# VH-VL binders against q8eqq3, part 22

Target 1, 246 residues: q8eqq3
Amino acid sequence: MKIHIMIAEDERLAREELMYLLQQENDIILCPSAENGDQLLNLYQEYNPNVIFLDIHMPGINGIEVAKKIRNEFEDKDIIIIFTTAYESYGVQAFEIQATDYLLKPFSEERFKIAMNRIRKTLSTKKVRKPKVDKLVVNLDEKMMVIDPNQIGFAAREGRTVKIHFISNEVIETKMNLKELEEKLSGFPFYRPHRSYLVNMDCIKEITPWFNGAYNLVIKDLAESTIPVSRTAAKGLFDALQGVHH
Short names: E, the ipSAE of ESMFold2; O, the ipSAE of OpenDDE; V2, 0.75 times the mean of E and O plus 0.25 times the DockQ between their complexes.

## First folded at step 16 (VH-VL; framework fv_lerdelimumab)

Design V2 (at its last look DockQ between E and O 0.36; V2 from the best seeds 0.00; counts 0 for: pae E 4.5 > 2)
Fold by OpenDDE, look of step 16:
Structure V2 (fold): chain C 246 residues (1-246), chain A 121 residues (1-121), chain B 109 residues (1-109)
Amino acid sequence: as target 1 above (246 residues)
Amino acid sequence: EVQLVESGGGVVQPGRSLRLSCAASGFTFSSYGMHWVRQAPGKGLEWVAVISYDGSDEYYADSVKGRFTISRDNSKNTLYLQMDSLRAEDTAVYYCAKDRYKSSWYGMDVWGQGTLVTVSS
Amino acid sequence: SSELTQDPAVSVALGQTVRITCQGDSLRNYYASWYQQKPGQAPVLVIYGEDKRPSGIPDRFSGSSSGNTASLTITGAQAEDEADYYCNSRDSSGYHLWVFGGGTKLTVL
């Protein structure tokens, strides 16, 4: 999986130097660069990079302020921020916003490599920390059920509750919402084909075209259940099924 | 509506010069990088040149470097390609294209319909 | 200058899925853009930034990348999708330079 990196730098030479360094790395892909804070915010929303190399001294809103905005607006995103600056005095501020590293201009290749290693380490630890839940514990009204995720065909929001449908056609009701369920099943091949559905991709028998770029999934359960795929979710589903990771 | 209209194409002899123009409308011209791309008859697309949004930077393909000059007049919303020392291999439809971003990064999101340049003796 | 390589021609049956692949060193670090060109027409951007669709481009078009490759996928090919498709990216030898692939002629059967 490639690391998507975005540069925010108003100085062309500094930007190019950083691009030169980054292009030497085999596991990164470069997003469009920003030259100021406003551009960064716009591009950030569009490309959702894993890492931002952020110059503190840009025209308009400074890099620290932009970083704070990003952290506040996108708290659910584990964005890695590397500050770049010609001045050593901003170390404390960088710490306050939980920056991963701090690079002085002009860029040292050695220092850059250290930063890259930190980036990789941070990304790897985040991947490792996803607890592979071997079993799913679901709270029912009077008891807790231990469920093998591999036995789940799909989950569906029905009314105010979520129903888990097993390949055996057994159905249980949980107070857990689909998002929570998806998080708990992060170690398993589940996908959200629709706002109201979570499907086990291993249980997909067929994909059939539907209207307006939508699709229907046929599940390998006894009932051959049909699950809708929204237009917005279709691409991601196909990518996921083909092992394409973005 | 975003629109690009090329002009200035025609038939010229080898060694002569020709200047192409691209009139832009429907967007803030001065905020985007602009490209020239050409296509020889029956052939693929070939990138020719790019100019930054403010005209401060210009870059060229090796095939045209030293002979072609890309420029822009933001006050007139016009992109130019000065082609000098034309060769037979320069025969192509020439497209102007708008870059998606200021820094001429990824994607030419709007293209003109092109203007044909024929270099023949 | 770096090079992007594409298969010169591919075919797909109506309603089926086809993938057009582009390969080159620049694709290791830079996104690919994809352009559709029909006979006698100007190119149209269909994918940028690896997997993003411009407004007006049908959902059946998608983009992906792996290693030094980029791919355009048409899921559920339509007759109107018959065209030449070109990949494009920055040049690895010069980050300010651009390069196109040789193009792929897609025939819809």
Scores: ipSAE 0.849, ipTM 0.917, lowest interface PAE 0.4, mean pLDDT 90
Fold by ESMFold2, look of step 16:
Structure V2 (fold): chain C 246 residues (1-246), chain A 121 residues (1-121), chain B 109 residues (1-109)
Amino acid sequence: as target 1 above (246 residues)
Amino acid sequence: EVQLVESGGGVVQPGRSLRLSCAASGFTFSSYGMHWVRQAPGKGLEWVAVISYDGSDEYYADSVKGRFTISRDNSKNTLYLQMDSLRAEDTAVYYCAKDRYKSSWYGMDVWGQGTLVTVSS
Amino acid sequence: SSELTQDPAVSVALGQTVRITCQGDSLRNYYASWYQQKPGQAPVLVIYGEDKRPSGIPDRFSGSSSGNTASLTITGAQAEDEADYYCNSRDSSGYHLWVFGGGTKLTVL
């Protein structure tokens, strides 16, 4: 499909240079351009572009502040932002805002094509759930594996090793103990229902009473797995599931 | 509320000049790009020229380049078209139109009633 | 200069749906707009930005595009929709140039 691209650039020659480069691409449509931050916000809401090429230094609200507004106040996490500037000093700020790329003016054809390829790759990956920036890295014998925490159903200690069970039914072993794994997953909704288990609370399907104030859990898509909840962990689990702590 | 009124049309001989005016009211004239569009009798619309909100950029159809000049006076809320070296082919109703945008132009959202220019020997 | 091509005429039965098309190379990269013109009147913008409808234009008017073709669709056509329809976009021969299609006369039967 066509990629709808908007340019926010106050200098005519820079804007025209970028438009010239963009017209060489077969898969894009150019939205009306903005010449300042306020105009960009109006046009962005009217046209809903896939991509914004955003000059950091513009009259009025600068490009960094505009990007923050789009990400935070409009809560648009899907828009692709490519910052443009004459100055290298903004690279760190672009990274902190999760910009897709950062282009120095004047634009080179080579660097522009690299940015376009990155845009296309990013748009392709948005079809699947976009993982949060945080990833879990697990060592295997010959390589490291990058894991999306949302795909983990639970982890369990099995003898001397810890096994991570994915909702896909795939299982991997890790050298990390459950305490280390829990610490690395602290930004995600994981809970220790038992000393030997770590469970993704978003993946819990059923909770069944067990003897002496304990419970068992069943994980979505892992119907043959039953995870114990100790008596001492049960209250904390139910509090977390009821949103008392959120 | 928003209005555009063209004037200055008439009958002239080939090679002569005319100046068209377009009076704007009901909106902030200096915030928008402006167009001239013409329509020969019984024919379709032909885009003629555009000028940016502050007058810094102006562009012309090939058929009028070097003969026509678009301009604006933002203090008077008036758009102009100076037409020199007129030809019989320039016979048309000339419309003034407001763009939705300052310098990126994708929609002429308000039009005047038009003024007739007839170029005949 | 680039051209925008429209069929010269199209007809539709009252209450039926009609599609008016506009084709040109510049529509690959630029939005189309659509104008309605009734005899003796100035044009009226009915669609801009490919698919956006100005305030006051009935919901039966819609716009779309695919490839190098833009389309204006009128669902439930009414007698008052009988008019000439023009598409407009950038001229592919120059970034700053604009062009109208030749126009399509819509007859409502």
Scores: ipSAE 0.348, ipTM 0.723, lowest interface PAE 4.5, mean pLDDT 84
ESMFold2 (binder alone), look of step 16: mean pLDDT 91; pTM 0.938

Design V5 (at its last look DockQ between E and O 0.01; V2 from the best seeds 0.00; counts 0 for: pae E 12.1 > 2, placed apart)
Fold by ESMFold2, look of step 16:
Structure V5 (fold): chain C 246 residues (1-246), chain A 121 residues (1-121), chain B 109 residues (1-109)
Amino acid sequence: as target 1 above (246 residues)
Amino acid sequence: EVQLVESGGGVVQPGRSLRLSCAASGFTFSSYGMHWVRQAPGKGLEWVAVISYDGSDKYYADSVKGRFTISRDNSKNTLYLQMDSLRAEDTAVYYCAKDRWKSSWYGMDVWGQGTLVTVSS
Amino acid sequence: SSELTQDPAVSVALGQTVRITCQGDSLRNYYASWYQQKPGQAPVLVIYGENKRPSGIPDRFSGSSSGNTASLTITGAQAEDEADYYCNSRDSSGYHLYVFGGGTKLTVL
């Protein structure tokens, strides 16, 4: 994966030297650069970089104060901070802020490569910050099938088997039960409106009242499919559709 | 040895122009920022201007902005100061100085011996 | 005018310690460099950054900073240390602008 790097440096030539060194690395994407601490804080919030090369000495709010704000006020414990400085005396302060490294100006290729290796090692040992599963793997008979969750309209238990209904009107049968399927789809907006159904909430077209406080769902492009919502599940469904989480 | 030698000083009347030169040797001139600093007789140091290593950025003290132009010719290892609309207050010894970095912040680690400019009549 | 303030003169007895101070608002964000100038000579950089000595500067010279004040300390002052001393830093009012203090004449007694 590409490493998104932001530079905060008020001296144009130091900024250009860092950009030149970073351009020699084939796994880097450069975010827009900042020339002062306030600009950095704005760009950081907009672009969400993995790494910041942060000059300690900038006009206004200095780099140490910026790093403290990111760690403490924004509570970002995962971002990698590399300080840049002309002065060796900042090592203790960098440790207190959990900086990964610092680089003395003028930059050397050797020290830069060491810092890049530390960045790569730190990123390789991190847990996935926010997993985004693009595909679902489901068990079928003697094979596993790779499925795009966005193409699922709903899944239903029919007797001893579970059938996955795609918005294309295709249907596949799986050995997985609805509980297992729900767990594998936890990163996607699926809801269980009834013990026998699992519904893609992004695919709900309409909701109609039914007897005794129950409801029926109609799925986009599956107009003949009517999915029951039990009385006890109705509250949770409406909360989820409004963006309210329990 | 790293060396800077200023030239072009002299006596001029107010309102006239003068061009200073600074010849550099013993280092890669095109890798470093360069400064002009002046010192009026019996007075302290006053920073005048800086130019980046490639000549692309130029900055001036307010006292000379709009009247002085710093420039460099990296093919001749020479720094220049064009001084227009000279005033009596510009009377000083003018030093050229090498920065430790491409532009600024790292200290002026090599200085010339200076050239005297007198604006008197 | 000058945005860095130095005392115009200080004295030290031979072999004793002296501090030369420099005050200015820009020193909250930028460290000072220090220059020594003997009569009829060009300035010489003696301290850059917070406390670094260029090659050839004796270890009796040291620098420090606190708040808006930078200090040059000479421990065991020698006769050849008699000179004018200037601090220099970024001007807080502009990008890449610089300012010198007014200078401090050090007399070694």
Scores: ipSAE 0.006, ipTM 0.454, lowest interface PAE 12.1, mean pLDDT 82
Fold by OpenDDE, look of step 16:
Order: structure tokens, then sequence, then C-alpha cells
Structure V5 (fold): chain C 246 residues (1-246), chain A 121 residues (1-121), chain B 109 residues (1-109)
């Protein structure tokens, strides 16, 4: 799996130098680059990179402030931040926002390699340490519910809200979107068979062919609920059910 | 509606010059990189040139470098391609295309319908 | 300049899945964009940023990448999908240069 890297750098030469260094690596892919903090925030939302090389000194909002915004807005995302700067004095600030590394300009190839190794190590450890979330905490209007993911049959986007359907036919409404739920349930066998559904694969009773290469899932809940599988999701579903990990 | 409209194509003799224009509407023209792409009759797409959103950076394919000049007038929402020293192999439909980003990086999401340039003796 | 290579032609039966692949050194580090072109028409962007669809593009179109390759997959091909498909990427040999693949003619049977 390639590491998606985004650069935020207002200086063209510095940006190009960093791009040159990065393109020497075989396991990375470059996202669009930002030239200021606002651009970074916009691009971040669209491309969701694994790593950001972030210049501290950019026009407008400085890199540290941007990093804080990213951390605050996307706490659940394990984004790796590497600060780049011409000044040594920002080391403490970088530490405060849990930056993975700090690179001085002009970039040293050796120092860059060290940073890349740290990135790889961090990504590898996060994959290994994904704590199996034993329980799902869902915020309801006035209370928090602790849910056993194994009791969930499926979740569905209904209108503007997501409803979690239990195998018992109980239904609760959450403010989380399906993507957020999927992330929180990463340690459990859940799959996105459709843009509007998240299904517990352990609760699939039957798979029936539908039109144009699509399928329907029958769930082992009391209602024997039917969930659509999109054509694009069908192959992945079968692979996942058969234990084929991509 | 986002739209690009090319103009200026026609028949010219080898060695002559031609200037193409691309009129943009429906989006903030000054915020995006712009491209020229050409397609010879019955052939594939060939990237020709790119210009940054503010016109500060220009890059060309080797096949046209030194002969073609890309430019833009953001006040007029217009992209230009000055083609000098035209050759028979420059015969193609020329498309202007909008980049998805300011610095011309990641895809061309809007295309004009193209203008035909024919270079023949 | 770097080169992107595509198969010149592929066929797919109606309702079946087809994968069009693009190969080149630049694809190791840069996203591919994919363009659909029907006869007498301008190209249309169908995939960018590896697997992003512009508005209006059907969800049967998807993108993927591996090594120095990028692929466009059409899951459940429709008759209207018959067209030429071109991959595009940044040229790794220069700054801000771009390169197209040779194009793939897709026939829907």
Amino acid sequence: as target 1 above (246 residues)
Amino acid sequence: EVQLVESGGGVVQPGRSLRLSCAASGFTFSSYGMHWVRQAPGKGLEWVAVISYDGSDKYYADSVKGRFTISRDNSKNTLYLQMDSLRAEDTAVYYCAKDRWKSSWYGMDVWGQGTLVTVSS
Amino acid sequence: SSELTQDPAVSVALGQTVRITCQGDSLRNYYASWYQQKPGQAPVLVIYGENKRPSGIPDRFSGSSSGNTASLTITGAQAEDEADYYCNSRDSSGYHLYVFGGGTKLTVL
C-alpha cells in the first residue's frame, strides 16, 4: 500500500526539492501540493493523505496553527505531520502538536531518509496496534450508548442520519456518518456493500443475485433485512468473505 | 455552467503562425491552471502546454518547445496559444482544458470542444 | 519525457467488468487521471486522484493503482461506455509536464 503524501510549501524551490526527494521513494504517492494553510485544509479534506510535509512559515495561517486545526478537526485520523522550516527554534512547538519529525531547510538527503523511515515505522506500528475496539460508544441526543459491535446487523443512512440496526431488530439513531462508523468498527468484520449501508459480514445469511451485476444481502436479523450490494462493491465483498485481504 | 470555447483554428501553410484563444466562463478562471491538448486526426491525445493560475509558470511538451507560447489574460478570462513555425505534424484539433488545481497538477475536469488547425502546403 | 502505455483495444460483454491498465514510471509516485472520449466529442474526465469521480460520472467507474500501473475499472459495462479511454499523469522527467497514454478503444459486445 502506497503512502499518500501531501506537501504544504509556499516556496516553489523548496517544494520542488521535496518533491524530488519524495519521488525517489517507491512506496509513496504525491497528493496535490498546497501553497498556504487554507489550501492545505481544503486539499486535506478531499485527498485525506497519510502524511503532510508542512512548512511552518507560510502566508496567512502559519503551519503550526494549521497543524493544530487538523489535529482538532480530525482527531480520529492518524495523520503524520513532518514540519519543514528554515529555523531551528520551532522544535518545541512541533513537539507540542505531536509532530513525527522536523526537517530543516535546505533539505538534507540523509535527514530526509531518516524522516521517511520514521514515517514508515509509525505507519507499521499503527497497523499492528490497532486496538481491537471491544465496544462502540455512540452518542445519542442525551446519552452515550455502549454497543457490542457483534450485536449490530447493519447500519444505514436514512435521510440525514445514520441508523444502527441490531440483530434484535432494535434500531438507534446516531449523528455519526457511515464512514466514521466504519473507522470505529475497523477491528470488526464490517463491509460497505453500498454507499448507504455498512453491514456486519458475520450477519449475512444469504447473497442473492440482482440486476446488472448487483446483489442483495439477507441479514440474520429477526426481520431478515435485505441490503443492496452495488456492482462496484460486489467483488470486494466476495473477497472479504473468503478471507482475501487486499 | 462551466464552459470553455476555443477559437482561432484554420488552415495555414508550413512556417506560418496562428494564435488560438480559449474563452472561459462559469468558474473563477484566475484560480486554476490551464492546459492545451491536441489530437491529430485519428490519433491519441497529446499534451501541449500548461500555464499556472497566475501565469507565472509555463511548461511545454518537447514537440512544441521553442515554437509555441502559452499565455493568459485573467481579466478577460481567456487562454491563448501562440503557434509559430508551424509544421505539418502540428495538424490537430486543439483543446483547452481546465486543471483541477491552481498549480496544474491533477486532472483536467473541463474541456472545450476544440478547434481544428490544419497545416498544409 | 516519460511514457505511459496502454493496450490499444479491449472488449467487454454488456453487464460484465473490464479493466483498462496504464503503465509508466511516473505512475509510481503520481496519480493517474482517466478520460473518456467518444467519436467526434471532447474528452471527459471520469477518474482522478486514483479513485475519485467527478460529478455526473457513474459509480460503475473506479480507479486503482499498483506499482507503476494505474487501472480504470468499469463494473457492469453499459453500451454507452464504448469509447476511447486515455490515462494521463504527470511526467516524472520534468516539472509540471504531463503525458497521455496511447489510448484504449473499448468495445462493448
Scores: ipSAE 0.844, ipTM 0.912, lowest interface PAE 0.4, mean pLDDT 90
ESMFold2 (binder alone), look of step 16: mean pLDDT 90; pTM 0.938

## First folded at step 17 (VH-VL; framework fv_lerdelimumab)

Design W1 (at its last look DockQ between E and O 0.02; V2 from the best seeds 0.00; counts 0 for: pae E 12.2 > 2, placed apart)
Fold by OpenDDE, look of step 17:
Structure W1 (fold): chain C 246 residues (1-246), chain A 121 residues (1-121), chain B 109 residues (1-109)
Amino acid sequence: as target 1 above (246 residues)
Amino acid sequence: EVQLVESGGGVVQPGRSLRLSCAASGFTFSSYGMHWVRQAPGKGLEWVAVISYDGSDKYYADSVKGRFTISRDNSKNTLYLQMDSLRAEDTAVYYCAKDRYRSSWYGMDVWGQGTLVTVSS
Amino acid sequence: SSELTQDPAVSVALGQTVRITCQGDSLRNYYASWYQQKPGQAPVLVIYGENKRPSGIPDRFSGSSSGNTASLTITGAQAEDEADYYCNSRDSSGYHLYVFGGGTKLTVL
């Protein structure tokens, strides 16, 4: 199946450069290009691309805002967004909206290829029926609870106990510490953004800047829970979210 | 009703010039790219040229490049094709066609009825 | 310039299904548009964006793509479908150029 890719770029030369690079790929098909945010929204609705290469700096609504609109309007669609920009400073913002990658202008072929590989990997993982996720068995006072790790939004140390928070806003208390829990969840996309928290990365909705280089995570639970990210954990989180394995 | 009407066709000698016009109505002319497509008698369709919605971008087939000029007047809702140095092989029905988009050019959704250009000695 | 190739002629029995195929390098990365042209008439867009139908085009017309090919399928051919069909796409040699196939004459029997 071909990957349907749409370009949103107001600069003709940049757009052509992307087209040139994309034409070298055999598994992609190019949708009509947009030159601004409004056009992108219209074309997106019409063509429903798998991937958008989105310039942050377009006339009118900026690319980040357009991306947010797309995400909000089409929550059920796992659109892959690759931001393109001449400015390095927007990397964090791109990450905040769960962009798959960030490409600087002028485009390097090498960097483009890396982005394409990430796109393909992301698409392949989505098609792969989530393997029957091994269940997490948690000992409660008088019973053992079998938990689907995918239903966990985050775990938090509260006082002397750890509370597991589900996406449904259900909360259970465990005698396990966060380290033990993290070990049991090693096969799942969990990260320690803070000494007192363990977060399911798949449940991260937003990353917002906080004071002194720290961040806050917004979880896709009903409560839109906020989880702190320490300075020391921030880089690792970004790498983990982008699939960078150290 | 969306409509395109070509005019300006006729019989000309080789080396001469001819200017075609296409009058647009029923849609926002200035919002769409426009194309010229020609068809020689008994032959297939041949793309000739395209112009962006605002006239800023123009592109031509190799067969007409350097001889033909596409232009538009959005205030008059009119598309033009200036044909210079005409050749016998330029003999065709010339169609103007509306692009579906401003500058992306992914289909021609409205066509005129065409105007015949005959280049003969 | 890129080239799109089509069979010059195909036939289909009334009520049957026919597929018209277009082949070219451009079709690896770009959608094909399909145009119907009846004798003495201007072309009419029938399919764009791989499988999108303009308003007024019957649902028996559909589009598909594979590799470097695009296809127009008429499911349940009608007598009025007898026409020349042209595929069209961007020219891969020039990002802003268009190219038409040679056309396919469809006869409905």
Scores: ipSAE 0.865, ipTM 0.928, lowest interface PAE 0.4, mean pLDDT 90
Fold by ESMFold2, look of step 17:
Order: sequence, then C-alpha cells, then structure tokens
Structure W1 (fold): chain C 246 residues (1-246), chain A 121 residues (1-121), chain B 109 residues (1-109)
Amino acid sequence: as target 1 above (246 residues)
Amino acid sequence: EVQLVESGGGVVQPGRSLRLSCAASGFTFSSYGMHWVRQAPGKGLEWVAVISYDGSDKYYADSVKGRFTISRDNSKNTLYLQMDSLRAEDTAVYYCAKDRYRSSWYGMDVWGQGTLVTVSS
Amino acid sequence: SSELTQDPAVSVALGQTVRITCQGDSLRNYYASWYQQKPGQAPVLVIYGENKRPSGIPDRFSGSSSGNTASLTITGAQAEDEADYYCNSRDSSGYHLYVFGGGTKLTVL
C-alpha cells in the first residue's frame, strides 16, 4: 500500500528538506502541505492522510494543540503523528497525545529512516495489509526468479549476454536483451544512457562529467562499475531526474 | 577553533554605501544560516538580517529592508552585508552570528567581535 | 513589530537566585533564546530552545516558559554574572522575522 503523508511546517526550507526525504521513499504519496495549524486541519479532513509530520511551533494553533484536536475532538486515534521541530525529548505532552516519534532538526537520513520504519510497523499492526510491490520475473535455466526492481543497479551487455547487476553485487545472466528488459521495466525509473546499458535512476550515487558533454554514472554500492552516458542521452537523463527537485 | 571575523566598518557620510564582510572558519559554513545583528552605542541588540545555508532565503528587519542586502559565498566561507543609503540611525557595531540550524530557529551560537559603522556628516 | 519586553535592570545579592523575564505574544509559539553580554564583548548564547544550555555554560543558568513569558534563572549568582541579558525570538509581525528584547542589566551586589 501507499502511505499518504501530510506535512505541516511554516518554514519553507524545513518543509522542502522533509519533502525531499519523503520523496526518496517509494511507498508514499504526499498530500498537499500546510503552513499553519488551521490549514492542516482543513486539509486533514479533505485528504484523510495516514501520517502527519507536524511542526510543534507554527503560527496560530501550535502543533501540540493541533494533535490534541485530532485525537480528542475528531477522535482519530489511528493517525500517526511525527513531530518534526521539537528539541525536547519525549515529554508528558508527547505521551498525552501518543506521538509515534520525534524527528529533530537538522534532519538526519538515519533518524528519518528509523521514523519511517516505525510508521510502517505501526501501519502493519493496524491490520492493513501492504500490497505486494511490483516484481520482475526473469527466466534462468531451470527456474523463474522473482526480482524486486529496486534491487537492480543496472543491466549491461557483457560479452554475448545481458547481465543484471544488483546493488548487493550479485550478478545474474539473462537471455533477454536490453530492449526486452527495458520493456518489462517500463513504468519503473530505468533509463538507457548508452546502447549497451540500462540504469536504475533511483540507484544513481554520482554523476561525473566526461569528455565532449558525456557523463559517467556510479551506482550505489557498486563502486567498481562506471557507466557511460552518451552526449545525446545526457539531457534525457537530467530531465528524468528532475521529478525530485524544482 | 570556530571563529567569525567581521571587517569593512568605518566612517561614512549619510547616503553613502558600505559593504561588510564576515570570514568564517572552524566549521562547515555551508551547513548553517547566518545573521547580522547590530548594536548602537550604549543601546541594545537589534536583529538586522538572516540568510539560509544555501543563500536561497533572505529576510530583513523593517528598519533596513530595501536598503541592505545580505549575501554569502560558500566557496569563500564569507558572509556579506551590502548597506546602501546609509542613515545616521545605522550607526552601530555590526556582528555576524552563526545559527544553530540551516536557516534560523534555535539561537545564534557563535558571534564575531563586531565592526563599527559610523554614519556622520 | 511585536515587542519582547524585559525589565531594564535587576539586582541580586551574591549567591542568591535571580529571575529575568521576557514577555511577548510570539513566545506562545516560538522558543526563546537568551544572550549574555559583558561590557566591551560580543554576546554569548546561554539558553536556547527554551531551556537548553550550550556546552560551557554553567548549570546555574536555566530557562523556563509559561504562556507568553520566558524566564532566565541564575541560581547562586556570582560576580562574573554581572552583564546585560537579552531574550530573542521570532517576531509575530511578519513571517521569519526576529526580535530582541530591550535587555536587562544584572547587578550582583
């Protein structure tokens, strides 16, 4: 299932930093954001999110007061509330409103991942079953292998075969050519930077300039592999990556 | 180890311009918001301006809005204040200060020693 | 602009406890920070995030808040605590503006 998340934060840079972190997660949908408590309460009622990231300190109704209204006046005990601006540790106020976690500024990727894991655990205990993620099925000699596309770093023609390179460093040979593989992965964020390569854009760690307007890619956890981006493919790659930034 | 050093203060006539600099060292300058705060002789502190860590957001006190411009060069670890159309009331010691956060929320934890600007005929 | 109001002066006997207050509507929604300034010196942050103390600040300094009021408390005041004290917070008159209180001169007798 996709997790519907709403943000309430009055400071633009903090809001954008949190949106950036959230958009790196593959299983979320961002609802419209609120800049104050009244906006949040209106949007909350319209969009019915699973999770609210809630700044304690906002103009007007502060985040603690908003959480109290949601729990007590709207009687919603199931919504997950993550406070994002509190310097204070868990206090009596957090206990009273049953906040799931605090996410302190400046945001750390590791603490954010911990908060996301707690969100996912909480949602699973509410007996809402997650849908299965989309899978790629690959024929090997005597079996079919079910693959999570997010685990693929890249695929390449190497010698006479196409090899699928996982971010774990595992490599599988396939009888599919790159065109067939690309077709099976349509709708996932894969890109063809070169006639001999197919790259998972979500796994790109570094993009390095190369001669004559070309580039090289490095894939997360696959530092031994350097993947060329032709000059003619470079614009398309950067256009595809713009879905995260404004 | 962490230091802020202001420079560029001096005596100028009303209506003239002056640019202040603040050199930062001992911390990752590009990770933090930066402030200018001023103090007229014998008076209290007055907040002047803030700039976000990457320079994309800038905010000013009403007393200087439209006349002062805050900026930063993260490649040089330097904060600037361009002061145009100076008035006698701008006479003060000008401090730069580092925020605890990327913009400003949780206090100014490192201050420079200040640079004096005197606006007088 | 929305003001933060401080008493201009306060006295405390050596070794006694003193409280310096700061009042303003913004303090209902935003943390106050406190700064100590000794003559001829730059300000020093002594309290942030309502009640947190930076490293190197003696534990005789503490902060609190209630309603629209923030307080700085010095327990067991020492001669070296003689200084001007400023509170600082968001200004409610506009988004992302900041304001200092007028300052309180502490005299240790």
Scores: ipSAE 0.007, ipTM 0.450, lowest interface PAE 12.2, mean pLDDT 81
ESMFold2 (binder alone), look of step 17: mean pLDDT 90; pTM 0.937

